# Designs tried in a protein design chat: VH-VL binders against q8vl04. Part 23

Target 1, 152 residues: q8vl04
Amino acid sequence: MKKQERQRYIKRLLSSNEIERQEDFVKLLRAEDIDVTQATISRDIKDMQLVKVPSATGGYHYSMPVQKQMDTEKKLKRTLKDAYVSYATQDKFVLIKVLPGNGPALATLIEAMHYDEIFGTLGDDAHVLIICKSLAMTLELQQKIQRLLSDH
Short names: E, the ipSAE of ESMFold2; O, the ipSAE of OpenDDE; V2, 0.75 times the mean of E and O plus 0.25 times the DockQ between their complexes.

## First folded at step 11 (VH-VL; framework fv_gimsilumab)

Design z6 (at its last look DockQ between E and O 0.22; V2 from the best seeds 0.00; counts 0 for: pae O 4.4 > 2, placed apart)
Fold by ESMFold2, look of step 11:
Structure z6 (fold): chain C 152 residues (1-152), chain A 122 residues (1-122), chain B 107 residues (1-107)
Amino acid sequence: as target 1 above (152 residues)
Amino acid sequence: EVQLVESGGGLVQPGGSLRLSCAASGFTFSSYWMHWLRQVPGKGPVWVSRINSDGYSTYYADSVRGRFTISRDNANNTLFLQMNSLRADDTALYFCARDSYTGEGSYYFDYWGQGTPVTVSS
Amino acid sequence: EIVLTQSPVTLSVSPGERVTLSCRASQSVRSNLAWYQQKLGQGPRLLIYGASTLATDIPARFSGSGSETEFTLTISSLQSEDFAVYYCQQYNYWPLTFGQGTKLEIK
């Protein structure tokens, strides 16, 4: 099983379970017929930057780093508010125009969001070119951009 | 033959909840993105939500985001829409629809159900 | 958002006639346009996608044409089962939008 596919399963488990221990990941994945070692799970926890957060019952459970994503999204919204000019799409491409000097910062923030719709992102001084995985995902990325721009 | 059958609609007060179901048959349900759309009589349909083939990726219209939850049960060929905090402007006929492309999605819809009515009024 | 304006709103016609329905987009949607037929008490039925590609099991009397902002659905010889409401839908820009519909009525 590839790392991306395994980590998708881990993300699903976190959405439906409060998992306190690494061995509980192994047990839950085995229930899905996915046999992994605790060493593999330990590496996944590090790679995904999972954190422990307080649970309602007392104690702690693993969670996705929601605060890190929220902080990145806030920076992305602010950068767009300050520098955004326009965007256009064609086929699988989204081209965002920004005020000069802002392209690299915007491209870095978009990469940090890890949007599933995106194959790749490239910035120059006044543009960010986003290559999407499909036409349908280009439509979905447009919704995300529109949502980010509507922060009034 | 592809068939989609919606159920679970009804009359509800503002702030209430409903859960819609869509029973699918005649195709490999787990290979398709599925959508919910709604239609006010005399007007064109409006897109509401979609879920990808394995159920882990969801999208919502801004008007329903945070209030509606789309889900699917691939073992039983069933699509769901949990609707919370309902408002008068959610009143419509609700359709489930199949995306035309296997696995990737296209956002045009080759098969639709007959619809289930939802009325939100005081 | 993209507004799709259909004309005429209502058309009264007889079986056997050639009919032409129009859909105009407020901005170019390239060729990412679909046509649907909806009969009373039923869900929509996909007729055309990609502006001109006939959907599975749709009779050859239906055809679509156009690109960018101007699109046409043509029924070359109207049958009694073709009386319905017709909608266009664009899938080029978010959000997805449908036209308001054209109702074909028997004269």
Scores: ipSAE 0.406, ipTM 0.757, lowest interface PAE 2.2, mean pLDDT 89
Fold by OpenDDE, look of step 11:
Structure z6 (fold): chain C 152 residues (1-152), chain A 122 residues (1-122), chain B 107 residues (1-107)
Amino acid sequence: as target 1 above (152 residues)
Amino acid sequence: EVQLVESGGGLVQPGGSLRLSCAASGFTFSSYWMHWLRQVPGKGPVWVSRINSDGYSTYYADSVRGRFTISRDNANNTLFLQMNSLRADDTALYFCARDSYTGEGSYYFDYWGQGTPVTVSS
Amino acid sequence: EIVLTQSPVTLSVSPGERVTLSCRASQSVRSNLAWYQQKLGQGPRLLIYGASTLATDIPARFSGSGSETEFTLTISSLQSEDFAVYYCQQYNYWPLTFGQGTKLEIK
């Protein structure tokens, strides 16, 4: 696997998980049939400039460099909570129904998060359509949406 | 041989707390995602919670979110479920189960424990 | 959520008979369906995954078929140890869901 592709996977793992140790990256990647060593992961962490941030549980986990990610996520969470009506899934598609006038803003915020699970997003007045890259990623995205809605 | 053994169940009053444990053996525990499920007698299992191998990525059913906490101790091959603010509708047989993650989002469970009973009643 | 409906609820059969259990999904789950066996006092045991793939150490008399919304578990020749409750489970959509089960009992 090429370095860039592997790092995309690492980024995806970070977006969907709280990962504390380098060994956990190795395990997760190998579970997806990606052969990687801890040494390689260590280099990727440095190259990607990952940082450790405090966890809610009192430990630390790796995160992408701060680029307004936290602010965007806060806005996303607030917008979603305020405007959310329902969501449904079909294969690789996630359709979020929102209160009228909120679709474009929500779509923009979701896009700004740069989730690796997502191929693309579209928003109209009262809907956001998310196209996931795979069925597996659709399941992960659903869980992510639930977390955003729950405040937990 | 893969083995999962649950413990910690019992009788508790509404609003009370319980902590369930699941002892794992026969496989590399730290390499697998683990789940809690529960089952009311005469009904099918219901998914409750998942924890990834890293011990930090956790997921919950809507019915238990904010009340239950899943955790794991990879060094001692043990899975936990802290249950707070218990309600009558939490009464069930609780199972720990191993995730069969294939990388394609195939969330089925290849091994289950025998279960530990939880009864919430006044 | 996806609703899985199993039929029949209860089936009385004799050893040696061919048994067919059905699982219907409220919408397409493709081939992302598993079957479990649960005996009294035990946890579920995985029988089939991917609708038709036999799990490890499961006897060949068990087989699964179907896709989308209609699925079938077949036991070619029922053995005495096969009397139990059988559940289907989908993993195409979150949340994961199970059927209500089919109980096989001795005739």
Scores: ipSAE 0.031, ipTM 0.647, lowest interface PAE 4.4, mean pLDDT 90
ESMFold2 (binder alone), look of step 11: mean pLDDT 94; pTM 0.956

## First folded at step 12 (VH-VL; framework fv_gimsilumab)

Design b1 (at its last look DockQ between E and O 0.36; V2 from the best seeds 0.00; counts 0 for: pae O 3.6 > 2)
Fold by OpenDDE, look of step 12:
Parts: structure tokens; sequence; C-alpha cells
Structure b1 (fold): chain C 152 residues (1-152), chain A 122 residues (1-122), chain B 107 residues (1-107)
């Protein structure tokens, strides 16, 4: 598995679970038949700059750095709003049209968000092509895009 | 035989909380995405939330995001919906439903429970 | 959002009759449409998915047709146990939406 794909999975796990130990990441990934070592997870944690925050029930759990995540999302929202022309969906594909010169930047920001819905992302000068993992995931990504465009 | 049985509904005041449960049996619970939907009498169902097979991914309707939390206990074949900051417009019959697909989800539902009623009123 | 309009709202029929229910989408939903049956006091039961595929353990008297914006659920010969409310649901676009339902009642 590629690093970026693995880190998207880690982000997804963090968004929906309180994970206290690195071993828990390994366990969850292996449960999905993803072969990973604790050493690899440790590197990902450092690379992603995960932090430990207090849990409501006591102890600590891993979390994405709030400021970094917020900053990236703000940049994505601003870039999308400023450059957006249109988007269309077909099955697992989402094609976003943007003003010339904005495709690569938008693609980079989308990638940095580590969205669970996305299998892959490609960008050219005036387009971003997103490949979703399933039709269901396309629906979820569509809602996400609409929220970004609507300042929600 | 596939069975889904909801529980935990009741009367609660605005701003209150409820925790719904759905007991699943008759299938490999841990292999399926699960959903919560709700329905006002005389109206069509409304989708509320979904959770993937291992609970690593959740999604919510705009109307409940930030207030409701979906979770699951695969060891005990149980689906949960924690409902906080309840409002009058949350009043409905709440259903748990199985997504028809394994792994990736399809967003149509092949099995539903009988529902548990939630009433939010002062 | 996609609005699904079902017609008629209520249909009075007798056992043995052929029944045709309509579901119209405000815009194309391809073939991503499901039909449900809901009896009084029960949860919905999946009848059709993918516009025309019969769900498991559903009697062959039920059939679905259509694509894009026009869909039809047909009961070839109505049985006494078929009196219920029928809903269509699209899963092509967010948000997921259901029709308002068609009630089949005994004439």
Amino acid sequence: as target 1 above (152 residues)
Amino acid sequence: EVQLVESGGGLVQPGGSLRLSCAASGFDFSSYWMHWLRQVPGKGPVWVSRINSDGSSTYYADSVRGRFTISRDNANNTLFLQMNSLRADDTALYFCARDSSTGEGSYYFDYWGQGTPVTVSS
Amino acid sequence: EIVLTQSPVTLSVSPGERVTLSCRASQSVSSNLAWYQQKLGQGPRLLIYGASTLATDIPARFSGSGSETEFTLTISSLQSEDFAVYYCQQYNYWPLTFGQGTKLEIK
C-alpha cells in the first residue's frame, strides 16, 4: 500500500474513533487485510504530526493537529471558491473544472485533506479529476464539495 | 433470518439526550455497513447516518451533524446512535437498516428494523 | 436536491388487479432507484433496486422498470398482503431522497 493511501486510512480512523495506542492502528489496518508494522505507523504518526489529546473518559488519544487541518481546509475552500467553474460526476468519477492555472493547486489541497472517499486525484491546468472508491463514496464526496462551495 | 431490533426511544425534553440501540442477528454483522433513518408518520423515510463495517468511517445528514454520533459494537452485533442536543424536529420513528452491500456501501437498504419512537417535547 | 414525486397518492384496488405505480425524478438518477413496501406498524421492505432488479425473496409479481426520470413499479396480480404504502428512493445524488409514497388500499 502506498503511503498516501495508508495515511488517508489513518485519518479516517482518527475522525471516527478514539485511538490510544499505535498498536490499535496496526490492529485496525490488519483487520482490513492491510499489512503494516508498528514501525511504519510510527513514521506515519510523525509525518502526519499527530498529537495526543485528553479523552473524556480519561487517558489520551491521537488526533490530527487542529491548526494544520483547519488551515488546509480554509485554503481549499478559498481556492475552490475563487477558481471554481463547474463540476460533474459519473459513477466513481468527479471532474472539477477550474479557471486556468488553478488545477494543480486545487489537486494538491484535495490530496492534503486525506478524504476517505478518494481513491486517487489527478490535476491539470484547468481540471481536477477525482476517482472515488465507490458510487456511495461519490455521493459523500459530492456533499463535501457542495458544503465547501456553500461556506458550510 | 436477518433481524434488526431497535430500542432506546422515548420522551425527552429539548436539549436532552438519548441513546438508541439496534440488535442485529442472522447475518455477519461486521461485514455490513449500517444506517440510521427516521420517519415522521405519514411521510417518507429520511436518511440520518451511516457507519462502515469496522466503524472507522461515519457520515451524517446535515441536520444532525455535530449532535448525533453513530457507532457499533461488532462483538455484540449492536449498532448505536447517540443523540445529543435534541430538538422538536428530531421527533420521529427511528430505524436501523442494513446497507445492501458489503465493503463499499450502496445506499439502498435491504433490511430494516421495526423502529423505535423518539419524541422531543417540552 | 432531487425530488421524487409518486403517483397516485392513493390507489383503491381489488385483489387480482394489475397495479402500476409511478415515480418521477426532478432530474436524471440513471438507474439508481429502489422501491420499498411498508406495511402498517412495520419497517420498509426492499422490493426493487437498480430500477429493475428484484430483491431477494420478493414475489415475481413485483417488477420495476424505467430509467433517468421516469420509473414504474408493477404488481401483476395484487394479493391481499400487498395492501401497503410504497416508496421510491434515489441513490444517484446527494442527498438521498424518498418519494412521498403511494398508498394501496382495498376497494
Scores: ipSAE 0.052, ipTM 0.642, lowest interface PAE 3.6, mean pLDDT 91
Fold by ESMFold2, look of step 12:
Structure b1 (fold): chain C 152 residues (1-152), chain A 122 residues (1-122), chain B 107 residues (1-107)
Amino acid sequence: as target 1 above (152 residues)
Amino acid sequence: EVQLVESGGGLVQPGGSLRLSCAASGFDFSSYWMHWLRQVPGKGPVWVSRINSDGSSTYYADSVRGRFTISRDNANNTLFLQMNSLRADDTALYFCARDSSTGEGSYYFDYWGQGTPVTVSS
Amino acid sequence: EIVLTQSPVTLSVSPGERVTLSCRASQSVSSNLAWYQQKLGQGPRLLIYGASTLATDIPARFSGSGSETEFTLTISSLQSEDFAVYYCQQYNYWPLTFGQGTKLEIK
C-alpha cells in the first residue's frame, strides 16, 4: 500500500486511540487488514514527526506535533485566502467552490485537520465536497470555516 | 415543567463586567446544549454563544468573541455568561435558551427564559 | 449573512380570523426555518421548525409552509392568546439570523 495512504490510517488511529507503543500501531493496522512491519511504522513515526505526550493514566502516548498541527492550520488559512470563492450547504453537505486547480490542496488540508464534524471529503479541480455527520454539524463546520476565512 | 430563569443583569459602565446566570429545572440539563441570545426591544433576537452538553466545546458570535465566556455547572443545573469589556452596543435583554436536540446542536431553541436586562451606559 | 424580511411588520386583526405571516430569505435556506411567538415580558416560544413541523404542545391551528426563500406561518382561527410578536429564524447558514418580527395586534 502507498506511504501516504498508510500514514492517513495512522492519523486516524491517533484520533481514536491512545497509542503508547510502536507495536500497538502494527496490531491496530493488522486489525484493519493492513499488514506492515514495525520498521515501516518506525519510519512513518519519524516522517510524521509524531511526539510522545503524557497520558492521564500515567506514561506517554503518541500524538501529532503541536507545531505541525499549527502549520497545517496556517496553510489551510492561506489556501482559503488564495483560492476560496464561495460555499453552499444542503442537508449534510458543504460544497466549497475554489479557483480552478485548488480543490485537491484544500481537500487534503481539511482532511489533515481531522474535524469531528466531517464524515468525508472529496475534491475535484474547482470544488471540495464535505460530507458532515449531521445537519447540525454542518453549522458547526461553517463556524470553523468562517473563522478561518475571517482570520486571514 | 421546563423552566429557565436568568439573573445577574443590571446597569454597568462601558468597560465593566457582569456575570449572568441561568437556573435550569424540569429537564435533564446535562443532556442538552445551551445557548445565550440577546434582543434589543423592537428587534429580533441575536445569537451570542453556545456550550455543548459537558462543557467541552464553546462558540461565540464574532461581536463578543474574546470578551464573553460561556460556562456551565451540570451538578447545579446552571448556565453562566461572563461578560467583560462591555460596550454600549451590548445593551440588550439576555436570554438563555435550550437547544432542541439532545446530544448535538440543532440551533433552534425550544425553551427560553424570560430574560435579564443589561444596560451599558456612561 | 442571511437577511430574513418579515411581512407585514404589523397586522391588526380580530379574533377568529385566518392569519398569514410571511418570511422571505435573501437566499435559499432549504427548509431550515423556525417560527417563534413572543409576548411582552416573556421569552420566545418555539412554534414550528423545519419550515412545517409543529413543535411539541403547539395547537394545530398553527401551521408552516414554504421552502428555499419563501415561508409562511398560518393561524387558522386566531385566538385571544395569539396576539404577540412572531419571528422567523434560519439555521441553514452561519451566522444564525432572525427576522425583524411581525406584530399581531387586536383590531
Scores: ipSAE 0.581, ipTM 0.827, lowest interface PAE 1.7, mean pLDDT 90
ESMFold2 (binder alone), look of step 12: mean pLDDT 94; pTM 0.960

Design b2 (at its last look DockQ between E and O 0.60; V2 from the best seeds 0.51)
Fold by ESMFold2, look of step 12:
Structure b2 (fold): chain C 152 residues (1-152), chain A 122 residues (1-122), chain B 107 residues (1-107)
Amino acid sequence: as target 1 above (152 residues)
Amino acid sequence: EVQLVESGGGLVQPGGSLRLSCAASGFTFSSYWMHWLRQVPGKGPVWVSRINSDGSSTYYADSVRGRFTISRDNANNTLFLQMNSLRADDTALYFCARDSSTGEGSYYFDYWGQGTPVTVSS
Amino acid sequence: EIVLTQSPVTLSVSPGERVTLSCRASQSVSSYLAWYQQKLGQGPRLLIYGASTLATDIPARFSGSGSETEFTLTISSLQSEDFAVYYCQQYNYWPLTFGQGTKLEIK
């Protein structure tokens, strides 16, 4: 199975299980008829940036990086608040205009959010061009941008 | 012939709940994104929510997020809107509508139902 | 939020005449504009999408034109069944918005 498909299964396992050890991933995936090595799981944990968080029973378990994403979202909100000018759309494109010097930082923060709507992001000095996966996704990304620009 | 028939509207108190249903026929329901919209008499429709073809992705207007839940039963060709914590400004005629595109959605609506009225008042 | 302003608000007309309805957007919506017809007690009916593309099963007397901020719906020879409320809707900017409507009434 492809790495991307395997990582989706790992995400599903995390949603229904508290997994403390890497070998537990191997056991649970094997129960789903997915045979992987512990080395493969170790690389997946690194690639997915999984973190260990306290368990209710004591000890730690693996979790998606919610804290890292919260920190990134705070930075993104701050950057937009400080530098945002406007945005416009055409077809699958969203073009965000910012005060000069702020485009690359904003583009990096948007990429770090890993929004499902986005195919790709490029920044220049005063703009960030976002290419969305579809026209509908362009509209849905706009809702996310508007939430980031407002206090809600 | 494409047909959409809403039901489940009525009179409720503020804070109450309703579940709207939309029965679909005449097309492959599981291939289309579906939407809910609402309309206050004398005004244009207002978009409320959408669900993609297999039900794995949902989106909501900010005014209803956290209170309304869209869902679908593709085996029975039925769309639902669970409406909780209802407020006076949720009073409207509610329509289900078919997105015009298969697969990726378009956000314009080629077929609408007749609407089911929802009134929230004490 | 994009405001769509339709004019006139109400138009009293006779069957057989050419009718032109306007929709103005508060900022450019490119060509992502749809027109709907709504009769009393019914849901809207899609007439035009993409500003100018006629929807399935819509009579050829309906046509749409315009782009960016100025859009027009034209009925070339008004029929008795065309008396209704007409709405424009943009799908370029979030949130989706509809105009306030133009009511066509029999004179």
Scores: ipSAE 0.480, ipTM 0.784, lowest interface PAE 2.0, mean pLDDT 89
Fold by OpenDDE, look of step 12:
Structure b2 (fold): chain C 152 residues (1-152), chain A 122 residues (1-122), chain B 107 residues (1-107)
Amino acid sequence: as target 1 above (152 residues)
Amino acid sequence: EVQLVESGGGLVQPGGSLRLSCAASGFTFSSYWMHWLRQVPGKGPVWVSRINSDGSSTYYADSVRGRFTISRDNANNTLFLQMNSLRADDTALYFCARDSSTGEGSYYFDYWGQGTPVTVSS
Amino acid sequence: EIVLTQSPVTLSVSPGERVTLSCRASQSVSSYLAWYQQKLGQGPRLLIYGASTLATDIPARFSGSGSETEFTLTISSLQSEDFAVYYCQQYNYWPLTFGQGTKLEIK
């Protein structure tokens, strides 16, 4: 499994579970037939800059770095708004056209958001191609893009 | 036979809360995405929320995000919609619907319940 | 958003007649269009998906055609149980949208 895909999965797990230990991530991923080591998870945790926050029942659980995520989203919104030209969809593909020079930066920011809807992204000088996991996910990604553009 | 039966609707004041339920039968509930839609009399349906097969992923219409929570109990074949901070414009007949596709979702709906009415009024 | 305009708003017909309902999209939705039937006091029933594919257990008298922006639902020979409201729905672009419906009533 690719790192980005695994990290999106980790993000999804965090959204629906209170995970206390690194070995719990390993257990959950292996339960989904994803072969991963604790060392890999440790690297992901550091890379994603996960933080431990207090649990309501006591103890601590892992969480996404809220401030960093917010900052990344703000940067994404700004970049998208400043550079956006148009987007089109075809099946699971989303093609975003941007002003020249903005494609790579936008693609990087999109990747940094770890959206669950996305299988992969490619960026060139004036385009970002997003491959979604399904048509349904394409629709959901559209909503996300629209919200970003509309400042919601 | 596939059946979806909504319940929990009623009259509530603005700012109030309701919890809708949808009892599913006649199919492998845990294999399907499920949706809530609502409909004002004389108008077409409006999509509200979806939940994936295992409940690990949810999505909401902009109009209800932050106020509504969709969840499911696969062990008991039940879909839920927790509605908080209700407004007058939330008044509608609420339907649970099965997504036509297994696993990945399609956002067209092959089975609907009969609906449960929600009225938000002072 | 994509606006789906259905026509006519109301159609008075007799059993046995051929019925043609129209759904026009403000933008191309490719073939990602569904048709539903809704009877009074009931939830919608899926008739057609993918513009032309008949849903499970739907009578063969129902058929769908069209692509891009123009779609048609046809009932080859109207039965007494077919009097209802019919909706089209697109699922190619967010947000999902439904038409305003066409009501089939007895002439």
Scores: ipSAE 0.470, ipTM 0.782, lowest interface PAE 1.1, mean pLDDT 93
ESMFold2 (binder alone), look of step 12: mean pLDDT 94; pTM 0.960

Design b3 (at its last look DockQ between E and O 0.32; V2 from the best seeds 0.00; counts 0 for: pae O 3.7 > 2)
Fold by ESMFold2, look of step 12:
Structure b3 (fold): chain C 152 residues (1-152), chain A 122 residues (1-122), chain B 107 residues (1-107)
Amino acid sequence: as target 1 above (152 residues)
Amino acid sequence: EVQLVESGGGLVQPGGSLRLSCAASGFTFSSYWMHWLRQVPGKGPVWVSRINSDGSSTYYADSVRGRFTISRDNANNTLFLQMNSLRADDTALYFCARDSSTGEGSYYFDYWGQGTPVTVSS
Amino acid sequence: EIVLTQSPVTLSVSPGERVTLSCRASQSVSSNLAWYQQKLGQGPRLLIYGASTLATDIPARFSGSGSETEFTLTISSLQSEDFAVYYCQQYYYWPLTFGQGTKLEIK
């Protein structure tokens, strides 16, 4: 499997799991029929610049680097501030309307945040459609959007 | 019979800490999202925090984010809320509650405990 | 934030009467509304969810109706154990909100 595709799976695993050990990455990937060695996972961890952060349970788990996440979030806030028009929600859907030409940039930034609530994101010229994993997660995503739109 | 029993409340000064516990019985605790809510006498409840079935995901009201930590011990059927940097406006009766759905959250609550009082005052 | 306004604040009634409690939302919450009963010294008890669906083990004398901004809870023949405070709760918009409650008292 290509490195980029494998690393997308690793990001997905991080968004839905607190993974403490490299062996857990290997186990979870093999459960999806992705055969990898610990050496490969170690290389991916270095390439992705994953860090260990404290868990609420008292241990540590892998996470994406804080600085990359902060830079992406700042760009997302700026894009929303400059182009945001409105959003509406229905069932598991959140539809964000933006000024024409801004949909692709917003969709890319939302995907880069790797929000656990999101199943998928699709954009056109002036809209971003976000499909959430559940009704509860649609509620939780609303808080994130509201926080991003707030003026500090 | 589903039962939820909170404990660990009390009187503390502003800036203090408390840890609340909720003992669960009569259902498969590890299959449910669990929540904390709080209520000032004479007012409706206010949602505080939730934790998913295996404890891998947590979520907080903005008023408590960064100060409170929800956790669970599925082996002993116990839910916890660690409350730090307590303020006067954290004074309330605290309830644990079971989310009404298994496997996913619904954000409405079919079983609640009796509540444990928390008073933050000098 | 969605404000849920319950009316009346207090209602004095006798057992056997039909009771209707109101909950008005400041904007549409679709049908994502729940009703709870709370007695002194106890946690709330879920009665209705989805505006009209009766929760597990709730007596058939309880029913809910409404959508969008106007909701009602009806108790068709009031029993002595039904005197309590009743709350509505929306779960359509963040943050979740509850109404201020309606106290149902014996006349």
Scores: ipSAE 0.476, ipTM 0.779, lowest interface PAE 1.8, mean pLDDT 89
Fold by OpenDDE, look of step 12:
Structure b3 (fold): chain C 152 residues (1-152), chain A 122 residues (1-122), chain B 107 residues (1-107)
Amino acid sequence: as target 1 above (152 residues)
Amino acid sequence: EVQLVESGGGLVQPGGSLRLSCAASGFTFSSYWMHWLRQVPGKGPVWVSRINSDGSSTYYADSVRGRFTISRDNANNTLFLQMNSLRADDTALYFCARDSSTGEGSYYFDYWGQGTPVTVSS
Amino acid sequence: EIVLTQSPVTLSVSPGERVTLSCRASQSVSSNLAWYQQKLGQGPRLLIYGASTLATDIPARFSGSGSETEFTLTISSLQSEDFAVYYCQQYYYWPLTFGQGTKLEIK
């Protein structure tokens, strides 16, 4: 499994579970036939900058860094607005054209958002190609892009 | 047999709130995206909201965003729609529907409930 | 938004007859079109998806055809249980939209 896909899965697990330990991630992923090591999960936790927050029943559980996500979204919105040229959709594909030099940065920010709609992204100098999981997901991603551009 | 049974509808004043429920049976509920749609008598259905399999992702029609909240309890095979700040134009028969695809959204719906009526009136 | 226009609005037919319903899209939706049947007091039932693929447990007398902007639902031989309202729905562009329906009634 690719890192980005795994991390999106981790994000999903966090939204529906109170996960206290790294080994719990491993157990949950393996239960879904995803082979992963605790070392890999440890790296993902660091990369995703997960934080531990107090649980209602006592103890702590992992959570997404809310402020970090907000900051990333703000940066994504700003980068997109500043560099945006056009976008087009074709089936499960979204092609965003940007001013030269902005493709890689935009792609990185999009990946950092861990959007559920996205299978993968590629960025070159002046383009970001997004592959959505389905046509329906393309609809949602299109709306998301439009909202970002419209400052909603 | 796949079954979806909506409940919680009723009469409410403008600005009021309602919480709709949808009891699912006959399939692995946690494997499917679920949707709410509504329909005014004599008109076609209108999509309202969707939730993915584990509830980590939700999406709303523009007309209800910020007022409605979709959620699910997979342990009890139940879908919910919390409706706040209700308006007269929210009056409709509300359906829960199963997305046809497992694990992802297709945005066509292979099973629907019978609907629960919501009337917003002063 | 994409407007789906169904025709006719109402169709009076007799059992055994061939029925053809039309759904026109204001712009191309490729093959991302579904058809539903809705009987009085019931929720919609999926008949066709992908413009021409028959849904599970739907009788073979139902068929869908078309692409882009013109779509057709055909009932080869109308049965008594087929009297209902039929809706088309596109899922190619946001927002998702339904037609206003065609009512099949008994002649």
Scores: ipSAE 0.030, ipTM 0.649, lowest interface PAE 3.7, mean pLDDT 91
ESMFold2 (binder alone), look of step 12: mean pLDDT 94; pTM 0.960

